# Designs tried in a protein design chat: VH-VL binders against q9umr5. Part 367

Target 1, 268 residues: q9umr5
Amino acid sequence: SYKPVIVVHGLFDSSYSFRHLLEYINETHPGTVVTVLDLFDGRESLRPLWEQVQGFREAVVPIMAKAPQGVHLICYSQGGLVCRALLSVMDDHNVDSFISLSSPQMGQYGDTDYLKWLFPTSMRSNLYRICYSPWGQEFSICNYWHDPHHDDLYLNASSFLALINGERDHPNATVWRKNFLRVGHLVLIGGPDDGVITPWQSSFFGFYDANETVLEMEEQLVYLRDSFGLKTLLARGAIVRCPMAGISHTAWHSNRTLYETCIEPWLS
Below, E stands for the ipSAE of ESMFold2; O stands for the ipSAE of OpenDDE; V2 stands for 0.75 times the mean of E and O plus 0.25 times the DockQ between their complexes.

## First folded at step 16 (VH-VL)

Design pm3 (framework fv_nofazinlimab; at its last look DockQ between E and O 0.73; V2 from the best seeds 0.83)
Fold by ESMFold2, look of step 16:
Structure pm3 (fold): chain C 268 residues (1-268), chain A 122 residues (1-122), chain B 112 residues (1-112)
Amino acid sequence: as target 1 above (268 residues)
Amino acid sequence: QVQLVQSGAEVKKPGSSVKVSCKASGGTFSDYAISWVRQAPGQGLEYLGYIIPIFSTARYNEKFKGRVTITADKSTSTAYMELSSLRSEDTAVYYCARGSYDSTGYEPFDYWGQGTMVTVSS
Amino acid sequence: DVVMTQSPLSLPVTLGQPASISCRSSQSLVYSDGNTYLYWFQQRPGQSPRRLIYKVSNRDSGVPDRFSGSGSGTDFTLKISRVEAEDVGVYYCMQGTKWPFTFGQGTKLEIK
């Protein structure tokens, strides 16, 4: 029988958004128990990511306990950061496939298309000022905001991303790395036409340097230092990269070709 | 010069709701924390919550357990605070406040509104 | 919640003399960025509060240099070197390090 699948949604999102993904799973893997977690919906998705991680952990524990052979995670957008933190903080997780569906894994540095007509001056160059303060860190967007021109502020003020990436020293770094490394596979999905994740290569652990040149995963210090286990996972063949062009941010979980190519093979 | 102008005094019955407005002028609005603080007569300051309008969402002090709703209208540079299920202990002056930026970051509570007296009685 | 405790709660002072107000937090106010988010506010009778000091020791513009802030970790002080009649009012400390951000209970400064 198929392992249960747990779905974690993204920013300004809800469980209804995944109805097509549920249909695809039911058609290709009949009998699979799929749970789309109905937590932190809509504007509640802007609550601090550590609060979200705590709430999602409480929800996944009974599901994992009833599935001793393992579960799969499909985690969309901001939800991919929640899931990665879950894999770090849970010493008892049994996740086989962690499927990261267009998630800003190395952070976000870009305006959304929806703000330009209301506020035409770019806000990305100034957002660091409030994000790298205790006031801004109470919002999830600021928890993974990564301004490459103010990396010192990011490294010191980020309450979430700099910690789960092992970019700032903390007492749990060794334990979090060990926990994360228990995952069977890390499936990275994203593409150049996403339109929201900026740079889109953040979904593959790529990110800007100080000149806004994208460095790939293998060029990142977090990979080279193996801060949370990326180099180890890649070396054991546990990282799957599945880029796909032509998919906008809201369409990742409703595109059948993407499902069949990038998701289906990992739902054992 | 930045100025915050609040709506006028309110007299309310227990169990009802009140909505106080805070209009900002003389500066930008969307990327600041707009905070709400109250002060019962003769008492200290109490933080209700704040909104950063570009995120269209607020953080709330759990003490109010879902009775407070804070919103913002970016087009009119106006923030709102609604307090529901009013009790006599909610009688207070309600203030809005906005921060400012220094060279490297954000500093809260630089500009304050004039206050709005809300009386809950009878 | 971080508890902010002020001392004294009532502070009668003779004009021209110094005044000192203490503020203690139940935990360190040093944030991960190295800053200490401790603020001082003044509320004159019948007025809105105004910020005097931000991040422990930085005086806001228009605040007389007789006001100074100091401290670290959990213990902080607001000093007025020479009290003037306009200084009467209530003074509050506030922490901005850990949500919910909290105020001290206030210190009422009176001219005796």
Scores: ipSAE 0.802, ipTM 0.908, lowest interface PAE 0.9, mean pLDDT 91
Fold by OpenDDE, look of step 16:
Structure pm3 (fold): chain C 268 residues (1-268), chain A 122 residues (1-122), chain B 112 residues (1-112)
Amino acid sequence: as target 1 above (268 residues)
Amino acid sequence: QVQLVQSGAEVKKPGSSVKVSCKASGGTFSDYAISWVRQAPGQGLEYLGYIIPIFSTARYNEKFKGRVTITADKSTSTAYMELSSLRSEDTAVYYCARGSYDSTGYEPFDYWGQGTMVTVSS
Amino acid sequence: DVVMTQSPLSLPVTLGQPASISCRSSQSLVYSDGNTYLYWFQQRPGQSPRRLIYKVSNRDSGVPDRFSGSGSGTDFTLKISRVEAEDVGVYYCMQGTKWPFTFGQGTKLEIK
C-alpha cells in the first residue's frame, strides 16, 4: 500500500485548493490516504507561524502514529515553511518525502501582483520597519519576510525564519537540525513564472544578496554552514530540485504535468 | 500632526453589539498598528488587540474569546472595534492608539484617541 | 501571559519631592533583537493615556527630563526627580515583547 499523504496549504488558502491534487493522487496511486489539513484557513493563515506549527503538529502526530512505515508531506507556499519547522521541532517524525511546493523557503521579499493588494510597491522597501518588531512578528508574513537590505534586523528580529534556518544562534539549533535530517527526501519545487514567491529561487533556498543579486542554495551561508542540514542532505542525495516554467503560483497544485514530473515520483 | 478622533459615547443593552470608530489624520495609515485599549471606570488599562491595516487582519487578546472584531478601512483611514455579546463588565472607555516610526524602528502608542465611553446597562 | 506588577499602587508625594514606581514582569522582556519593549504611560485625570517612556529609558518628545526610566530583564523603574502638580495621575507600565501585550495595574500618584 502507498504511504499516507499529508497536505498543508498556503497563505489565504484552504483545503479546497487541493481538489485537483487529490484527484491526481487518487488516479495514479489508488488507495492512498490523503489528508488535507484544514487548519488556519483564509485570514487565519496570518497567525504567527509558530502557532500554526503547533496546530499542524497536533494534527499530523496521530496520522504519523498510524503510519509506522512513514508518510509524505506536500506543503504549498507558506505551508512549506510550516512543514520545515514542523520537521525541525519533531524528534520522532517519520516523513519519507517532504515536498515543498513553491514555498518561500529562504524567505520573501517582493511586490508581485499577487501581493500588491496586500503590499503596495512602496511598502516593500519599508515593510521591515513594522515586520521586524514584536507587533509585526505576530503575523505570518513577517515571520518569513527577508529584507536583504536590512539583514541585521532580519537576523535579530525574525522570530521564525532566522531560527529554523539556524541563521541566529539558539539553544535548539543542533536538535532541530538533527530532527530535520530525519527526512528521507526533500523535494523542492518552484519556477520562474510563479509570480508570487520573490525571488522564485527562494523555493530552492536561493535568495538575494545585499545588491538583490540572486545567489543559489550552495552560496547561502545556511548551506555553507550546514546550519539546518541542507549540505548534509545534498551530500547524501536527499535533495531533489524540480524547477518548472510556465506555472503560476496558484497553479502548482493543479497542474497535471507538474504533478507527474515533480510530485508523483515521490509518493511511492 | 497626527490625530485620532473616535466616535461618540454609546449606551447599549446587554447582549447587543457596539462598534467604535477611530479616524486617523495627519499621516499614513496602512503601515501603522492601530491598537485598542479599554479602561473600566476606576480600573486599569486592558489591551484588546491591534490591527496593521496592510495585513487586513487583527491580533486579538484571547481573553475576549472572539467577541472583539477589529477592522480597518484604508480608504478612509478609519479603524473600527466591534464588541459583541455585551455585558455590564464591558462598560468602559475604549481608546484607539497609533504607533510611529523613529530611527530605531516601530514604536506603538505614540498617539491616542480621546476615548469612547461605552455603557452597558439593562 | 506576562504579568506586569507595579508597586506601589498608591503613591502620595509632597510637591518637589522625588517619586519612584516599580514595575516587574513575570518573565524577561528582552526581545530577540536585544531590545526590551517596556513602556511607561501617564494618564492625567479625565485624559487619555500618554506615552512617557519607550524601550525602558527613552523619553518621548515633550516629556520633561525630570522623568526617567531604567531597568533590565524583569525589573523596571520610573522616576520623577521633582514631582509637580501636573504629574498627578495614574502611571502604567506595559510590555510589548510577548503577545498578548499587557499593562501593569497602575500607580496613582497624588499630592499630599
Scores: ipSAE 0.926, ipTM 0.967, lowest interface PAE 0.5, mean pLDDT 95
ESMFold2 (binder alone), look of step 16: mean pLDDT 91; pTM 0.934

Design pm30 (framework fv_nofazinlimab; at its last look DockQ between E and O 0.77; V2 from the best seeds 0.86)
Fold by OpenDDE, look of step 16:
Structure pm30 (fold): chain C 268 residues (1-268), chain A 122 residues (1-122), chain B 112 residues (1-112)
Amino acid sequence: as target 1 above (268 residues)
Amino acid sequence: QVQLVQSGAEVKKPGSSVKVSCKASGGTFSDYAISWVRQAPGQGLEYLGYIIPIFGTARYNEKFKGRVTITADKSTSTAYMELSSLRSEDTAVYYCARGSYESTGYEPFDYWGQGTMVTVSS
Amino acid sequence: DVVMTQSPLSLPVTLGQPASISCRSSQSLVYSDGNTYLYWFQQRPGQSPRRLIYKVSNRDSGVPDRFSGSGSGTDFTLKISRVEAEDVGVYYCMQGTKWPFTFGQGTKLEIK
């Protein structure tokens, strides 16, 4: 039988968004038990990410317990960060494949059309002021806001991304790295036509430098220092990068070609 | 100069709801936290919650068990605080306050409204 | 929740004399960025609260220099070097480090 699949949604999203994905999985892997976690939907997805991690943890623990052979995680957008954190804090997870579906794994610093209503251009440049404060960090968006022009503030004030990245020293860094490395495969999915994740390379742990030049994963300090295990995972062949063009952010979970190419191979 | 002007005093029956408004003028609205604090007669200050308008949602003190709803209308630079299932102990002056950006970063509660007295009585 | 404890709760002071208010938190107020988000507010009779001090020791504009804030970790102090008649009111400390943000009980300053 196929391993259970757990799906975690993104910002302002819900389980309903994954109806096509469920159909694809059911068609290609009949009998697969797929659980789309219906937690922190809509505006509730703006709650602090650590709170979300706790909630999702409570939901996945029973599922994992019933699946001693392991499970697969499909985590979309903001959900990808939640899942990465989840795998970092759980010392007993049994995740075979962690599929990060267009997730801002290295953070967000964008004002795309999709987010313009939330982050106009003028706001993007100044969002660090509120986001890197206790008031801002109570919202998920700020938890992975990564302003390349204010790296010091990010490193010190980010209560989520900087920690799970191991960019800021903390007492759990070693343990979190160990836990995360339990994953069988890390499947990174994203693409240049996403239109939301900014830069889109964030889905592959790429990100801006101080000049807003995009650097690849292998150029990032988190990789070079192996702060949470990326270098180790890559070395053992556990990282899969699946870029795809022509897919908008809201279509990653509903594109058949994407599913067959980037997701399906890792659900067996 | 930033000013916060709140709606007028309210007298409500137990079980009803009250919605207090806070209109901001003299500055930007979207990227500042609007906080709501109340003060019962002769008592101290209590933090209800706050909203950052650009995010469109508020952070609530769980003490109120979901009775508080804080919203913001960016088009009118107005924040709202609605309290439902009113009780006599909800009788208080309700304040809105806005933060500012200092050299040290974002600092809340730099500007205060004049307060709105809400009386809950049978 | 972080409990903020002020002392004293009542503070009668003679005009021209100094005053000191203590605020203690149940846990450290140092945030991840190294800042301490401790605030002091003044509320004069019949008025809205007014922020006096932000981040432990920074005076707001228009606040007389006779007011000063100090402290670290869990212990903080607001001092008034020479109390004036206009200083009558209730003073509150507040922590903004951990949600929910919480106020002290307040200290009522009166003139003897």
Scores: ipSAE 0.930, ipTM 0.969, lowest interface PAE 0.5, mean pLDDT 95
Fold by ESMFold2, look of step 16:
Structure pm30 (fold): chain C 268 residues (1-268), chain A 122 residues (1-122), chain B 112 residues (1-112)
Amino acid sequence: as target 1 above (268 residues)
Amino acid sequence: QVQLVQSGAEVKKPGSSVKVSCKASGGTFSDYAISWVRQAPGQGLEYLGYIIPIFGTARYNEKFKGRVTITADKSTSTAYMELSSLRSEDTAVYYCARGSYESTGYEPFDYWGQGTMVTVSS
Amino acid sequence: DVVMTQSPLSLPVTLGQPASISCRSSQSLVYSDGNTYLYWFQQRPGQSPRRLIYKVSNRDSGVPDRFSGSGSGTDFTLKISRVEAEDVGVYYCMQGTKWPFTFGQGTKLEIK
């Protein structure tokens, strides 16, 4: 009798990464139909995020249609941005819980695990130069790169994050906000020991100001102006914040305590 | 002085594959778009795709129906373009090119390789 | 795909006289950031292409000041104020606003 669960993976990821999460769900919520979407695996996860949103949209439509009582989304890392865009562009979604698992919701300004592996020295101060161009915006990392020292370039050049956050005006802003607000709960998960999401508070809609001081969600202009519905959701009691220390970026979906504390209560 | 040096000319049969190399020297490599374009005899320029080596992946023109693979090797500062299932209309000079950072931001195609002739014939 | 159309395709010119090459796009080249990603390249006989102009009107270093670019939206022009013998070659416009980025078909400039 449990609502179906749809799982969306992150950068350089695949459906196999979620085997432990599937085990936890089966143990605590037997009979739950869980679908881990097997799209944009590995290097395909670097495709433009709007391409990924379109592909995931096509995959979720039949699942949602067969579950009129609603579904849950568990969306990991970059996948949380894909899922938030889905909630905005789908006027017919029936998502109850949107569970955002260590996702860079306000952007990223730090070396990814991919960059650290290939380039031990930091590249974060220079990446804006190519990311804020049409050539860079064809890659998913650049779609949510948010350099606090070049905010004007971010606001003007971002083809994805600045739009879904309502940081740049666009003709769909009102409709996207309305669609997003149909979600039942927004469950935000992340923590200080993630090691990849930078600042880690991006998973809770926090981010750097120009001095690299972290401002919390309630201090962000997108919250204060209620650009896509965060203030409305918080006032409705629909935002759940579940921080947990001691979990590295690749371990969020394989930690039982995290599952029991932050995920399990929302899989009605 | 930035230079892009490409591998030598190739003669190939239809249905086979070709892999062209592009070695960069005299400058940085990893955080630029390394682009591949081709020019059939007597024809204009056509954009195949590009790689930004720091991301380790490429963006492809769909016109080539998944026949193009673009890669990069950081240790040798070399980009590669492989075209498979060759047809006679793939006969062309293949160029690599690198962009530059100007006061206006990132700008494409500042430096060009010498070109690699690929001839596809039975 | 954005179609780039050049005119004329063949341009015979007398030394010392001006030359003008037109480039039209099938849609606006203004990107979301307000920039117009329109480029001009020169390909001399037997050589690789060379960038002349970036973002409509910015002349590359080492390009003579007799070359200038202009235009907006969908209509762009490359002008050579006084053609010299070294200007012989094929000139291409290119758009970098919408992937796949595309070139015009080229304009062959020759001395009469």
Scores: ipSAE 0.847, ipTM 0.931, lowest interface PAE 0.7, mean pLDDT 92
ESMFold2 (binder alone), look of step 16: mean pLDDT 92; pTM 0.943

Design pm31 (framework fv_nofazinlimab; at its last look DockQ between E and O 0.75; V2 from the best seeds 0.84)
Fold by ESMFold2, look of step 16:
Structure pm31 (fold): chain C 268 residues (1-268), chain A 122 residues (1-122), chain B 112 residues (1-112)
Amino acid sequence: as target 1 above (268 residues)
Amino acid sequence: QVQLVQSGAEVKKPGSSVKVSCKASGGTFSDYAISWVRQAPGQGLEYLGYIIPIFGTARYNEKFKGRVTITADKSTSTAYMELSSLRSEDTAVYYCARGSYDSTGYEPFDYWGQGTMVTVSS
Amino acid sequence: DVVMTQSPLSLPVTLGQPASISCRSSQSLVYTDGNTYLYWFQQRPGQSPRRLIYKVSNRDSGVPDRFSGSGSGTDFTLKISRVEAEDVGVYYCMQGTKWPFTFGQGTKLEIK
C-alpha cells in the first residue's frame, strides 16, 4: 500500500487549494491516505515561521506515529520552508519523499503579488530595512527575505532562514543536519514562469550573488560546506530536480502534467 | 514633515467597541510599523500591537487576544485600532506611533499621534 | 514576556543637579543581529511621549546633550547631567528585542 501523504500549504493559503492535487493522487495511487493540514490559513500564514513549524510539528507527529513505514511530504511555496525546518528539528521524523513545490528554499528577493497592490514601483530594494529588524521578523515573509545587496544584515538578523541553512552558527546545527539527512529523497520543483518566487532558482537552492547573477545550488556556500546536508544528499543520489516551464505560482498544485512528471513517481 | 492625526475622543458604554483612526501625512506609510499603545489615567504605557501595512496584517499582544483588531487603509494612509467588549479598565488615552529608518536600521516610535481619549462608563 | 523594571518610580531632584534612572530587563536584550533594542522616552505633562534615546545610547535629533544612555545586556541607565525645569515629566524605557515589546513602569521626575 502507498505511504501516507502530508500536504503543507503556503502563504495566504488553505487546505482547499489542494483539491486538484488530491484528485490526482486518488486516481493514480488509490487508497493513499492524504492529509492536507488545516493550520495557519489565510492571514495566519504570516505568523513567524518558527510558530508555524511548532504547530505543524504537533500535527504531523500522530500521523507519522501511525505510519512507521514512512510518510511523504508535499510542501508548497512558503510551506516548503516549514517542512525543511520540520525535517531538521524532528529527530523522530520518518519522511521518505520531501516534495518541495515551488518553495523559496534560498530565500526571496522580489515583489510578491500582494506587495504590488500598494504602489506599482518596486519595494524589494527597501524591504530589508524593516525585515532585518525585530519588528519585521515577526512576519513570515521577513523570515525568508534574502536581500543579496545586504547579505550581512540577512546573516545576522534572519531568525529563521539563516539558521535552517546553517549560514549562522548555532548550537543545534549538527543535530539539525543529522535529522534532515534522514529524508529518503528531496524533490525540488519549480520553473521560470512561476512569477512570484524570485529568483525562481531559489526553489532549487539557487540564489543571487551581489550582482543579481544566479548561482546554482552547487555554487552556494551552504552546499560547498555541506552546512545542512545538501552535498551529502546529492552524493547519495537523493536530490531530484524537476523544473517545468509554463506554470504560474498558483497553478503548481493544479497541473496534471506537473503532477505526473514531478510528483507521482515519488509517492511510493 | 511627518504627522499622525488621530480621531477625536469617545465615550462608550461597557460591552461596546471603539475604533480609533490614525492618519499619516507628510511622509510614507506602508513600509513602517504603525504601533498602538495605550495609557490609563496616571498609569504607564502598554503596547497593544502593530501593523506593517504592506503585509496587510498585524501582530497582537496576546494579553488582548480576541479583543483588538488593527488594520490599515493604504489609499487614505490611515491605520485603525478597534477594541471590543469594552470594560471600565479600558479607559485610557490611545496613541498611534510610526517608526523611522536611519543608518543603524529601523527605529520604532519616532512619530506619535496626539492621542485619543476613550472613556468607558455606564 | 520580558519584564522591564525601572527605579526609582519617583525622582524628586534639585534644579541643576544630576538625575539617574535605572531600567532592568528580565532577560538579555541583545538581538540576533548584535544590536540591543533598548529605548528611552520622555512624556512631558499633557503631551504625547517623545523618543529620547534609541538602541541604548543613541540620542535623537533635538535631544539636549545633557541626556545620555548607557548599559548592556539587562541593565540600563538614563542620565541627565544637570536637570532643568523643562525636564519635568515621566520617563519610560522600552525593549524591542522580543515580542511582545514592553515598557517599564515609568519614572516621574519632579523638581523639589
Scores: ipSAE 0.814, ipTM 0.916, lowest interface PAE 0.9, mean pLDDT 91
Fold by OpenDDE, look of step 16:
Structure pm31 (fold): chain C 268 residues (1-268), chain A 122 residues (1-122), chain B 112 residues (1-112)
Amino acid sequence: as target 1 above (268 residues)
Amino acid sequence: QVQLVQSGAEVKKPGSSVKVSCKASGGTFSDYAISWVRQAPGQGLEYLGYIIPIFGTARYNEKFKGRVTITADKSTSTAYMELSSLRSEDTAVYYCARGSYDSTGYEPFDYWGQGTMVTVSS
Amino acid sequence: DVVMTQSPLSLPVTLGQPASISCRSSQSLVYTDGNTYLYWFQQRPGQSPRRLIYKVSNRDSGVPDRFSGSGSGTDFTLKISRVEAEDVGVYYCMQGTKWPFTFGQGTKLEIK
């Protein structure tokens, strides 16, 4: 039988968004038990990510317990960060494939059309001011806001991304790295036409430098220092990069070609 | 000069709802946290929650068990606090407050409204 | 929740004499960025609260220099070097480090 699949949604999203994905999985892997976690939907997805991690943890623990052979995680957008954190804090997870579906794994610094209503261009440059404060960090968006022009503030004030990245020293860094490395495969999915994740390379652990030049994963300090295990995972062939063009952010979970190419191979 | 002007006093029956407004003037609105604090007669200050208008949602003190709803209208630079299922113990002066930015970052509660007295009585 | 405990709750003071208010938190108020988000507020009779001090020791504009804040970790103090008649009111400490943000009980300063 196929391993259970757990799906975690993104910002302002819900389980309903994954109806097509469920159909694809059912068609290609009949009998697969797929659980789309219906937690922190809509505006509730703006709650602090650590709170979300706790909630999702409570939901996945029973599922994992019933699946001693392991499970697969499909985590979309903001959900990808939640899942990465989840795998970092769980010392007993049994995740075979962690599929990060267009997730801002290295953070967000953009004001795309999808987020313009939330972050106009003028606000993007100044969002660090509120985000890197206790008041701002109570919102998920701020938890992975990564302003390349204010790296010091990010490193010091980010209560989520900087920690799970191991960019700031903390007492759990070693353990979190160990836990995360339990994953069988890390499947990174994203693409240049996403229109939301900014830069889109963030889905592959790429990100802006101080000049807003995009650097690849292998150029990032988190990789070079192996702060949470990226270098180790890559070395053992556990990282899969699946870029795809022509897919908008809201279509990653509903594109058949994307599913067959980037997701399906890792559900067996 | 930043000013916060709140709506007038309210008298409500138990079980009803009250909605207090807080209009901000003299600056931008969307990227500041608007906090709501109440003070029962002769008592201390209690933090209800706050909203950062650009995010479109508020952070609530769970003590109120979902009875508090904080919203913001960016077009009118007005924040609202609605309290439902009113009880006599909800009788208090309700304050809105806004933060500011300095060279070191965001600081809350730099400006206060004049307060709105809400009386809950049968 | 972080409990903020002020002492004393009542503070009668003679004009011209110094005053000191203590505020203790149930846990450290040091945030991830190394700052301590401890605030002091003054509320004069019949008025809205007014922020006096932010981040432990920074005075707001217009606040007389006779007011000073100090402390670290879990212990904080507001001092008034020479109490004036206009200082009558209730003083509150507040922590902004951990949600929900919480106030102390308040200290009522009165003139003897």
Scores: ipSAE 0.930, ipTM 0.969, lowest interface PAE 0.5, mean pLDDT 95
ESMFold2 (binder alone), look of step 16: mean pLDDT 91; pTM 0.936

